VH-VL binders against NAD kinase (nadK). Designs and how they scored, part 122

Target 1, 268 residues: NAD kinase (nadK), of Syntrophomonas wolfei subsp. wolfei (q0aze0)
Amino acid sequence: MKIILVNNRFKENTEKKAQEIAGQLSALNVEVIIDNGLDEPYAGTVDFIMVLGGDGTMLRAARRYGQRAIPVLGVNMGTVGFLSNIEINELAEYLPLILREEYSLEARMMLEVAVFQQQSLLTRVFCLNELLLRSNSPRMLSFALEISGQKLEPYRGDGLIVSTTTGSTAYSLSAGGPIADPQLDAFIVTPVASHIINKRPLVVSPEREISLHLLEEREAIIGIDGQIKMDFGAENRVLIKRAPHPLLMVNLKAKPFFTSIDRSLQRQ
Key: E = the ipSAE of ESMFold2; O = the ipSAE of OpenDDE; V2 = 0.75 times the mean of E and O plus 0.25 times the DockQ between their complexes.

## First folded at step 7 (VH-VL)

Design G34 (from s26 with light chain S52R; framework fv_bermekimab; at its last look DockQ between E and O 0.51; V2 from the best seeds 0.00; counts 0 for: pae E 5.2 > 2)
Fold by OpenDDE, look of step 8:
Structure G34 (fold): chain C 268 residues (1-268), chain A 123 residues (1-123), chain B 107 residues (1-107)
Amino acid sequence: as target 1 above (268 residues)
Amino acid sequence: QVQLVESGGGVVQPGRSLRLSCTASGFTFSNYGVHWVRQAPGKGLEWVAAISYEGSNKYYAESVKGRFTISRDNSKNILFLQMDSLRLEDTAVYYCAKDTLWFGRSPYGMDVWGQGTLVTFSS
Amino acid sequence: DIQMTQSPSSVSASVGDRVTITCRASQGISSWLAWYQQKPGKAPKLLIYAARSLQSGVPSRFSGSGSGSDFTLTISSLQPEDFATYYCQQANSYPLTFGGGTKVEHK
């Protein structure tokens, strides 16, 4: 068995714990790769991914490895979030189950985000939460949204979020989007400070495609999962689809999503 | 260079058939809807037909429904217009044009046009 | 079908003049209107899309305004190369339809 431990190098406690766990696993004849974000994603074949930290670390892990159809376990290390399954102090208890592959998997839809300039692909990424388009100035954006070729009314506002159901409890929620069942596959399109006061979020089938572009020469940026940022202008286009592969999240411990929403949100 | 080039126009007799072609280059053809637009001598522009980027949806002007068929081959970057049961009223320069936006329905605009191909009739 | 009424059919102007062309739709088309320029023997050229968005490479003296049913193309200061025929086109729904055109001629 080969396992990747994903942690955050800027969090010393996660780094130390990753090394400790790596030692323990090695003693059990498990090959371990530690990914603290410093290097490129490990390109070799692995059987399991363990994420040590919070939601941010999980998002990074998803972007780096999510397309590879590898089980991913979130191990919380004292943070508040939605993406961890067990606590770090529970790892010893569940480790035998992991090694025996006695766990269930929950498929979480991811976004495929393609950003173009003219006719050229600038970047393509898979992300677990959302894409954000927002103004890079105090002025509102004017931009066009198309869903499966259907043109919606031009948007005017600070920006727009296209989120997965997993991402519904992230920035989309802060912008007034609905809380979505994580077992549901859908896009959530949430306006950010729209000029139209009654502009409502859209829940969109994962079978559809979403395209975005600016209608005016304005400076904007796109953000992915709050971690990747890039400039976005009139010459750029965004195409958003359902990723071809979901993130396979390991479920060792049952976590009731809906009964924990209030508790989780109150802590944030 | 982004361009469209029409071909296949000529002189025909009423009731006959003609097939126009439009070859695309310089852009990702399969990402755009494309159109045929015609212009009779000394007259204005008339939209004829459209086909989605995937080729799954086709649209026609009432004046050509049942007679004209639009199609595309994305692997070869070619747009076609099969014109059957041609009438004197079909006399025009036929332009092919691409949608301004990717993966869209009816275009915000048509930003690239061919030079046009002339269809005329003989008695 | 949506009918597009364009006015005037022709306008005589001089270099430096402000030229205004109007297009009215028979029903609401939101902002889905395009403007084209055509010179004799040439294919049309896209100027404006989405009612007010300037196509790349088009001079800033061209501008579009309006929404719903009434739209305007404005040339702030007419240049020698701007003498041509202009067309509006609704992109709201199929079948797509063009205005009758406006010929901008030398005064």
Scores: ipSAE 0.024, ipTM 0.628, lowest interface PAE 3.9, mean pLDDT 91
Fold by ESMFold2-Fast, scan of step 7:
Structure G34 (fold): chain C 268 residues (1-268), chain A 123 residues (1-123), chain B 107 residues (1-107)
Amino acid sequence: as target 1 above (268 residues)
Amino acid sequence: QVQLVESGGGVVQPGRSLRLSCTASGFTFSNYGVHWVRQAPGKGLEWVAAISYEGSNKYYAESVKGRFTISRDNSKNILFLQMDSLRLEDTAVYYCAKDTLWFGRSPYGMDVWGQGTLVTFSS
Amino acid sequence: DIQMTQSPSSVSASVGDRVTITCRASQGISSWLAWYQQKPGKAPKLLIYAARSLQSGVPSRFSGSGSGSDFTLTISSLQPEDFATYYCQQANSYPLTFGGGTKVEHK
């Protein structure tokens, strides 16, 4: 059995814990690859991916490995999040189940984001939560949104979010988008500070293709999962569609989504 | 550098056929939707037909539907308009024009135009 | 078909004048309207798309406004090279349709 351990390279305690766990797994004849974000994604075949950290670390793991149809387990270290299934102090208890493949999988849709510069593909990335288009200056953006070739009224404002249902509780929620059952496959399109009255979030089929481009020269940024940032100008275009494979998330214990989100929204 | 050049216009008789061509250069022709727009002498602009960048979707004005056929050859950078059952009302300068947006699924505007080719009738 | 009604058919103006041309769609076209300039014997030139987006290389004295069914092209200070015929064109849906044109003449 070969396992990738994904951790946050900038947290010393997480790095030490990853090394400790790697040693324990090696003692059980499990081959371990540590991915702390510094090197290229591991190119070989693996059987399982264990993510040590919070939601941010899970988002990075999903972008690197989510399209490979490999089970991914979120192990929480510190702050409780939405993408972790067990706590780090529970890992020893659940490890035998992991090694015997005694768990269920939950499929989570991902976005495929293709960014073009003029007519050339600049980059293609996959993400679990969302793509954000936003202004990078005091001036509002003017941009076109197409859904499966249908032009909507041009958007004027600070930006737009195209989210998965998993991303419905991330930035889309903060911008006024709906909370979506992560068992559903859909795109959620949420405006950011639109200057048009009654500009509403849209929930559309995951079979739709969404495209964005600027209608006026402005300084803008494309953000992916809140972690990747790219300049976006009038010479750029972004195409968004459902990724070929969903992220396969490991369920070792029940974690009720609706009860968790309800408590989270109440605050402290 | 970017240009469109029409050819194939001329003097025809009513009921006959004529094929117009538009040759593209200086840009990646296969990435853009293209249009035919006509203008009768002393009159305004009239949109005639359009074809998507990959060639699979074709659109026509009601006045030419069933008589005109738009097509393209992306390997040769050429746009065509096959005009059948020509009428005196088809007398016009015919322009070809390029959409502004590459890989566009819908039109935004036409930013590059040819010089036009005249179609007229003898009687 | 979406009918585009353009007014006036002609306007007499002098260099330095503010010129406004209006275009009305028979149904809502959102902001999907383009404006073109055509000089005698020449092909049209795109000035504005998406109702208000200025085409690269077009002077800033040209501006567009409007949404839905009513649109305006404005030339803030007419220059000698601006005497021409102007056309609006809806890009909301096929078939595409043009307005009848507005001739901006000397005088």
Scores: ipSAE 0.701, ipTM 0.867, lowest interface PAE 1.6, mean pLDDT 91
Fold by ESMFold2, look of step 8:
Structure G34 (fold): chain C 268 residues (1-268), chain A 123 residues (1-123), chain B 107 residues (1-107)
Amino acid sequence: as target 1 above (268 residues)
Amino acid sequence: QVQLVESGGGVVQPGRSLRLSCTASGFTFSNYGVHWVRQAPGKGLEWVAAISYEGSNKYYAESVKGRFTISRDNSKNILFLQMDSLRLEDTAVYYCAKDTLWFGRSPYGMDVWGQGTLVTFSS
Amino acid sequence: DIQMTQSPSSVSASVGDRVTITCRASQGISSWLAWYQQKPGKAPKLLIYAARSLQSGVPSRFSGSGSGSDFTLTISSLQPEDFATYYCQQANSYPLTFGGGTKVEHK
């Protein structure tokens, strides 16, 4: 059995804990690969991914491995988030189930994001929470949104968020978007500080293609899951689709989403 | 140099057919929607037809619907207008024009125009 | 079809004048309006798209405004090369339609 442990190299307690867990797994004849973010994603076949940390570490794991149809378990090491399933002090209790593959999987939709420089593909990335388009200057953006080739009235304001339902409790919520059941597949399109009256958040079928481009020269930024930033200008266009594969999240411990909304949102 | 050049205009009799061509250079033709626009002598501009960048969607003004056919050959960078059942009111300079948005299927504006080709009638 | 009504049909003006041309759509077209300039014997030239976005290479004395059904092209200080005919065009939906034109002439 081969497992990837994903951790955050900038926290010493997560690195030490990752080494401890790797030692325990090795003693059980499990091959362990540690991904602390420094190297390229492991390209070989693996059976399971264990994420040690909070939602930010899970987002990185999802971008690196989410399209590979590998079970991913979130193990919280401190602050409770939306994407962890068990706590680190519970790992010993659940480890036998992990090794016997006795768990269920919850599929979470991801975005496929293609950013173009003029007519050339600059990058293609996958994201679990959201794409953010925002101004990088005191001036507002003027930009066009197309949904499956259908133009809406131009947007004018600070920017726009295109999120998954998983991302509905992240930046989209702060910008006035709805909380969505993460078991649904949808895009949620939320304007950021719009100066156009009656621009409301949109909930859009996951089968649609979404595109964005600026209508005026402005300095803007594309943000991916709050962790990747790219300059964006009038020469760029971004296309957004549902990713080919969902993130397969391991469920070992029941996490009642709706009864925990208020508590979880205190941290976001 | 981004350029469009029309050809195929001339003098025709009513009821006959004519095919206009528009050759593109200096840009990737297959990335853009393209249009035909006409202007009768001393008159304003009249949009005639458009075709999407991949060629799958075609649109026509009511005045030419059923008589004109727009098409494109992306391998040769050529836009065509097949004009059947020509009428006196079809007398005009015909322009081809490129839409501004690459890979767009919706109109935004026409940023590059040809010099036009004249279609006129004799008895 | 969306009808585009352009006013005035002609304007007599001098170099340095502020010139305003209006365009009205028969139904709402959001901000999807383009403005063109045409000189005799030449093809039209795109000035403005999306109601207010200035096309590259067009002097900043040209500006556009409006949304919904009412739109304006303004030339802040007319130059000798600006004597021409100006057309609006809705780009909201097919079939596309032009306004009737406004000829800006030497006084």
Scores: ipSAE 0.241, ipTM 0.711, lowest interface PAE 5.2, mean pLDDT 89
ESMFold2 (binder alone), look of step 8: mean pLDDT 92; pTM 0.948

Design G35 (from s26 with heavy chain T100H; framework fv_bermekimab)
Fold by ESMFold2-Fast, scan of step 7:
Structure G35 (fold): chain C 268 residues (1-268), chain A 123 residues (1-123), chain B 107 residues (1-107)
Amino acid sequence: as target 1 above (268 residues)
Amino acid sequence: QVQLVESGGGVVQPGRSLRLSCTASGFTFSNYGVHWVRQAPGKGLEWVAAISYEGSNKYYAESVKGRFTISRDNSKNILFLQMDSLRLEDTAVYYCAKDHLWFGRSPYGMDVWGQGTLVTFSS
Amino acid sequence: DIQMTQSPSSVSASVGDRVTITCRASQGISSWLAWYQQKPGKAPKLLIYAASSLQSGVPSRFSGSGSGSDFTLTISSLQPEDFATYYCQQANSYPLTFGGGTKVEHK
């Protein structure tokens, strides 16, 4: 058995805990690769991915490894987040189930984002939450949205979010998007401070292809999962579709999504 | 240099067929939707047909539907218009034109045009 | 089919004049309208797309406005090279349709 331990090197206790867990797994004849975020993703085959940290660390793991159809377990290091399943102090209890492969998997859709400069591909990125297009200045953007070749009325405003259902509780929620059951596959398209009063969030089939381009030269950026940022101008275009593989999240412990989000909204 | 060059026009008899060609250079032809637009002598512009960048979607003006067929060969950078059952009303200069948006599935505007090829009829 | 009605059919103008050309769609086309310039014996040239987006290389004296069914092309200060015929074209849906044209000629 080979396991990747994903952690954030810049979190003091996370690096130390990763080394401790790696030692315990090695003693059980499990090969361990540590991914602390500084190097390229591990290129070899692995059987399991354990993410030590918060939701941000899980988003990074999903972008690096989510398309490989490998089980991914989120292990929280403090306050339980939305993408973690167990607490670090519960790991010893659940480790035998992990090693015996006695767990269920929850499939979470991902986005495939292709960014072009002119007609040349600049980058192709997979993500779990969302792509954000936003103005990088006080000026509003003017941009076109196509859904499977259908042109909507031009958008004028601060930007747009194209989100997975998992991402419905992230930036899309802050921009007025709906809360979606993460068991569903769908794109959620949420405008950011639209000048046109009838622009509403859209929920569309995950089989649709979504494209964005600017209609006027403006300073804009695209953001991916809140962690990758790229300049975006009138010479750029972005194409978004459902990624070929979902992220396979390990479920060892019941985690009630709806009551968790309900409590979170009452606090905000 | 971005360029479209039409060929194949000429004098034809009513009821006959003619095939127009449009050769593209200086841009990646396979990334763009392309159109045929005609203009009768002394008259305005009339859109005739369009084909998507990948070739799977084709569109026609009602006046030519069933008589004209648009096609493309992306390996050779050539657009075609097969014109069957030609009528006197088809007399015009035929332009090929590129939509300005690459990888577009919907039209936005035609930014590059050929010089046109004349289709006319003999008595 | 969406019918495009353009007015006026011709206008006589002098260099330095402000020229406005209007285009009306028979149904709503959002902002999906393009404007073209055509000189005698030449192919059309794209000036504006998406109702108000200026094509690269086109002088800033050209501007477009409107949405829905009523659109305007404005030339703020006519230059000698601007004497030509102008056409609007809806890009909302197939079949695509052009306006009848407006000839801007010397006074």
Scores: ipSAE 0.662, ipTM 0.851, lowest interface PAE 1.7, mean pLDDT 91

Design G36 (from s26 with heavy chain P107S; framework fv_bermekimab; at its last look DockQ between E and O 0.71; V2 from the best seeds 0.00; counts 0 for: pae E 6.7 > 2)
Fold by ESMFold2, look of step 8:
Structure G36 (fold): chain C 268 residues (1-268), chain A 123 residues (1-123), chain B 107 residues (1-107)
Amino acid sequence: as target 1 above (268 residues)
Amino acid sequence: QVQLVESGGGVVQPGRSLRLSCTASGFTFSNYGVHWVRQAPGKGLEWVAAISYEGSNKYYAESVKGRFTISRDNSKNILFLQMDSLRLEDTAVYYCAKDTLWFGRSSYGMDVWGQGTLVTFSS
Amino acid sequence: DIQMTQSPSSVSASVGDRVTITCRASQGISSWLAWYQQKPGKAPKLLIYAASSLQSGVPSRFSGSGSGSDFTLTISSLQPEDFATYYCQQANSYPLTFGGGTKVEHK
């Protein structure tokens, strides 16, 4: 059995704990690959991914491995968010089930984001929460949103968020978007400080293709899961659609999403 | 050099057919929607037809619907207009034009135009 | 079909004049309007798209405004090369339609 153990090297307690867990797994004849974010993602075949940390570490794991259809378990190391399933002190209890592959999977939709410079693909990334388009200057943006080739009235404001339902509790919520059940597949399109009064958030079929481009020269930024940042200008366009594979989240322990919303949001 | 060049115009009899061609160069033709626009002598511009970048969506002005067919060959960078059942009111210079939005399925404006090809009728 | 009504049909003007041309759509087209310039014997040239966005290489003396159904092209200080015919065109929905044109000519 081969497992990728994902941690964040900048959180000292997670690095030491990752090495301890790797040792315990190796003693059980489990091959462990540690991904602390320094090196390229492991390219070989693996059976399971274990994420040690909070939602941010899970977002990195989803970007690196989410398209491989590998079970991913979130193990909380302190701050309880929306993406962990068990606590670190429960790992020993659940480890036999993990090794016997006795768990269920919950699919979480991801975004496929393609950013172009003119007609050339600049980058393609997958993300779990959201894409943010925002102004990088005191001036508002003027930009076009298309949904499956249908042009909406131009947007004017600070920007726009296109999120998954999983991302509905992240920046989309702060910008006035709804909390969505992560079991649903949908895009949530949330304007950021729109000057146009009747630009409400939209809930959009996951089968749609969404595109964004600026209508005037302005300094803008594309942010992905709050962790990747790239400049965005009048020569760029971004296309967003549902990623080919969902993130397959391991469910070992019931996580009561609706009854824990306030606690999880306050811990962000 | 971004360029569109029309051909196939000429003098025809009413009720006959013509096929116009437009050859694109200097840009990636398959990334853009393309249009036919005509202009009768001494008159204004009239949009005729459009085809999406991949060729799956075709649109026509009411005055030509059922008589004209737009098509494209992305492997050869050529746009076509098959004009059947020609009428005297089809007399015009025919321009091809590319839409400004790459990979778009809607129009934002036509930023590159050909020189035009004239279609007229014998007396 | 969305009808585009352009006025005036012609303007007599001198170099340095401010010239305004209006365009009215028969129904709302949001901001999806383009403006073109055409000189005799030449193909049209795109000036403005999305009502107010200036096409690359077009002088800043050209500007566009309006939304909904009423739009204006303004030339702030007419230059000798600006004597031409100007067309508006709605890009809101197919079939696309042009206005009738406005000829800007020497006084």
Scores: ipSAE 0.113, ipTM 0.665, lowest interface PAE 6.7, mean pLDDT 89
Fold by ESMFold2-Fast, scan of step 7:
Structure G36 (fold): chain C 268 residues (1-268), chain A 123 residues (1-123), chain B 107 residues (1-107)
Amino acid sequence: as target 1 above (268 residues)
Amino acid sequence: QVQLVESGGGVVQPGRSLRLSCTASGFTFSNYGVHWVRQAPGKGLEWVAAISYEGSNKYYAESVKGRFTISRDNSKNILFLQMDSLRLEDTAVYYCAKDTLWFGRSSYGMDVWGQGTLVTFSS
Amino acid sequence: DIQMTQSPSSVSASVGDRVTITCRASQGISSWLAWYQQKPGKAPKLLIYAASSLQSGVPSRFSGSGSGSDFTLTISSLQPEDFATYYCQQANSYPLTFGGGTKVEHK
């Protein structure tokens, strides 16, 4: 059995805990690869991915490994979020189940985001939550949204979010998007401070292709899962589609989504 | 230099056929949708036909539908317009034109135009 | 098909004048309208797309406005090189259609 431990190198406590867990797993004859985010993703085959941290660490793990159809377990070590399944103090209890492969999997759709500069692919990124296009200045953007080649009325405002259903509780929620069952596959398209009042969020088939480009020269940025930031100008275009593979999330204990989100909203 | 050059125009008789070509250079032809637009002597512009960048979608003006066929050869950077059953009303300078947006599924405008090739009929 | 009606058919103007050309679509086309300039014996040149977006290299004296069915091209201070025929073109749906043109002539 080979396991990747994903942790946040910028938090010393998580690095120390990752080393402790790696030692425990090695003592059980499990080969461990530690990914602290600094190096390229591990290229070899692995049986399991354990993410030690909060939702942010899970988002990085999904971006790095989510397309490989490998079970990914979120182990919470910080602020309670939506993407972890167990707490770090519960790991010892559940470790035998992990090693015997006695767990269920939940598939979560991902986005494939291709950013072009002129006609050349600048980057291709997979993400779990969303792509955000936003103005990088006080000036509003003017941009075109295409859904499967159909041009919608131009958007004028601060930006747009294209989200997965998993991402419905992240930036899309803050911008007025709906809360979606993460077991459903759909794109949620949520405008950010639209100048045209009554631009509403759209829920569209995940089989559609979404593209964005600016209609006038402005300073903008693309944000991916709140972690990757890139400049975006009139010579750029972004193309979004469903990623080839969903993230396979490990379910070791019940965490009812609707009860969790309801509790979270009441405490805010 | 980004350039489109039309050829194949000439004098024809009604009912006959003519094939126009448009050769692209200075840009990646296969990344752009392209159009044929015509202009009769002393008259305005009339859009004729378009073909998507990959060649799978073709569009025609009603006046030419069923008589004209647009096609492209991305390996040779050439756009074609096969004109069958020509009528006197088809007399015009024929321009080829490139869409502004690469990999576009729809048109926003046409930014590069050829010099045009004249199609006329014998008196 | 969407019909595009331009007015006026011609405008007599002097250098320095503000010139306004209008274009009306027979049905709603959102903002999907382009403006072209054509000089005698030459191919058209794209000036504006998406109703108000200025094409790269086009002087800022050219501006476009409008949405839905009514659109305007404005030349704020006419220059000698601006005497030409101007065309609107809807890009909302196929078949694409052009307006009849507006010729900007010397007084």
Scores: ipSAE 0.653, ipTM 0.844, lowest interface PAE 1.7, mean pLDDT 91
Fold by OpenDDE, look of step 8:
Structure G36 (fold): chain C 268 residues (1-268), chain A 123 residues (1-123), chain B 107 residues (1-107)
Amino acid sequence: as target 1 above (268 residues)
Amino acid sequence: QVQLVESGGGVVQPGRSLRLSCTASGFTFSNYGVHWVRQAPGKGLEWVAAISYEGSNKYYAESVKGRFTISRDNSKNILFLQMDSLRLEDTAVYYCAKDTLWFGRSSYGMDVWGQGTLVTFSS
Amino acid sequence: DIQMTQSPSSVSASVGDRVTITCRASQGISSWLAWYQQKPGKAPKLLIYAASSLQSGVPSRFSGSGSGSDFTLTISSLQPEDFATYYCQQANSYPLTFGGGTKVEHK
């Protein structure tokens, strides 16, 4: 068995723990690769991914490895979030199950985000939470939104979020989006400070495609999962689809999402 | 350079068929919807037909429904207009045009046009 | 079908003049209106899309305004190269339809 440990190099405690766990796994004849985000993603084949930290670390792991259909376990290290399954102090207890592959998997839809300039593809990214389009100035944006060939009214506001159901409890929630069942596949399109006060979020089928571009010469920013940032202008287009592969999240421990949602949100 | 070039126009007899072609270059043809627009001599512009970027949706003006067929070959960057049962009122310069909208099935406008190909009739 | 009524059919103007062309739709078309310029023997050229968005490379003296059913194309200061025929076109729904055109000619 070969396992990737994903941690955050800026969190010393996660680095130390990753080394400890790596030692333990090695003693059990498990090959371990540590990914602290400093280097390029490991290109070799692996059987399991263990994420040590919070939601941010999970998002990074998803972007780096999510397309490879590898089981991903979130191990929380004292943070509050939605993407961890067990606590670090529980790892020893569940380690035998991991090694015997006695766990269930939950498929989480990811976004495929393609950003173009003129006729060229600038970047294609898979992400677990959301794409954000926002103004890079005090002025509102004017942009076009098309959903599977249907044109909506020109949008004016500070920005727009296109989120997965997993991402519904992230920035989309702060912007007034709905909380979605993470077992549901859907896009959530949430306006950010629309000039139309009653502009409502949209819940969109994952079978549809979403296209965005600016209608005016303004400076904007594209954000992905709150970790990737790029400039976005009138010459750019973004196309959003359901990713061809979901993130396979490991369920070792049952977590009641809806019964704990208020508690989790209040603690953040 | 972004370019569209029409071909296939000529002189025909009423009731006959004609096939127009439009070859695209300088842009990703498969990313855009494309249109046919015609203009009779000394007259205004008339939209004829449209096809979505993937070719799944086709739209026609009432004046040509049942007679004209729009199609595309994205692998060859070519747009076609099959014109059957031609009438004298079909006399016009036929333009192909690219839609401004990326990956859209609707239209915002047409930002690239060919130079047109003339269709006329003989008595 | 949505009918587009364009006015005036022709306008005589001089270099430096402010020229205004109007287009009315038979029903609401939101902001989905495009403006084109056509010179004799040439293909149309897109000037404005989405009612007010200036196409890349088009001079800033051209501007579009309006929403719903009434739209306006304005040339703030007419230049010699602006003498041409202008068309509005609704892009709200198929079938797409054009206005009758406005010829801007020398006074």
Scores: ipSAE 0.240, ipTM 0.704, lowest interface PAE 2.7, mean pLDDT 92
ESMFold2 (binder alone), look of step 8: mean pLDDT 93; pTM 0.955

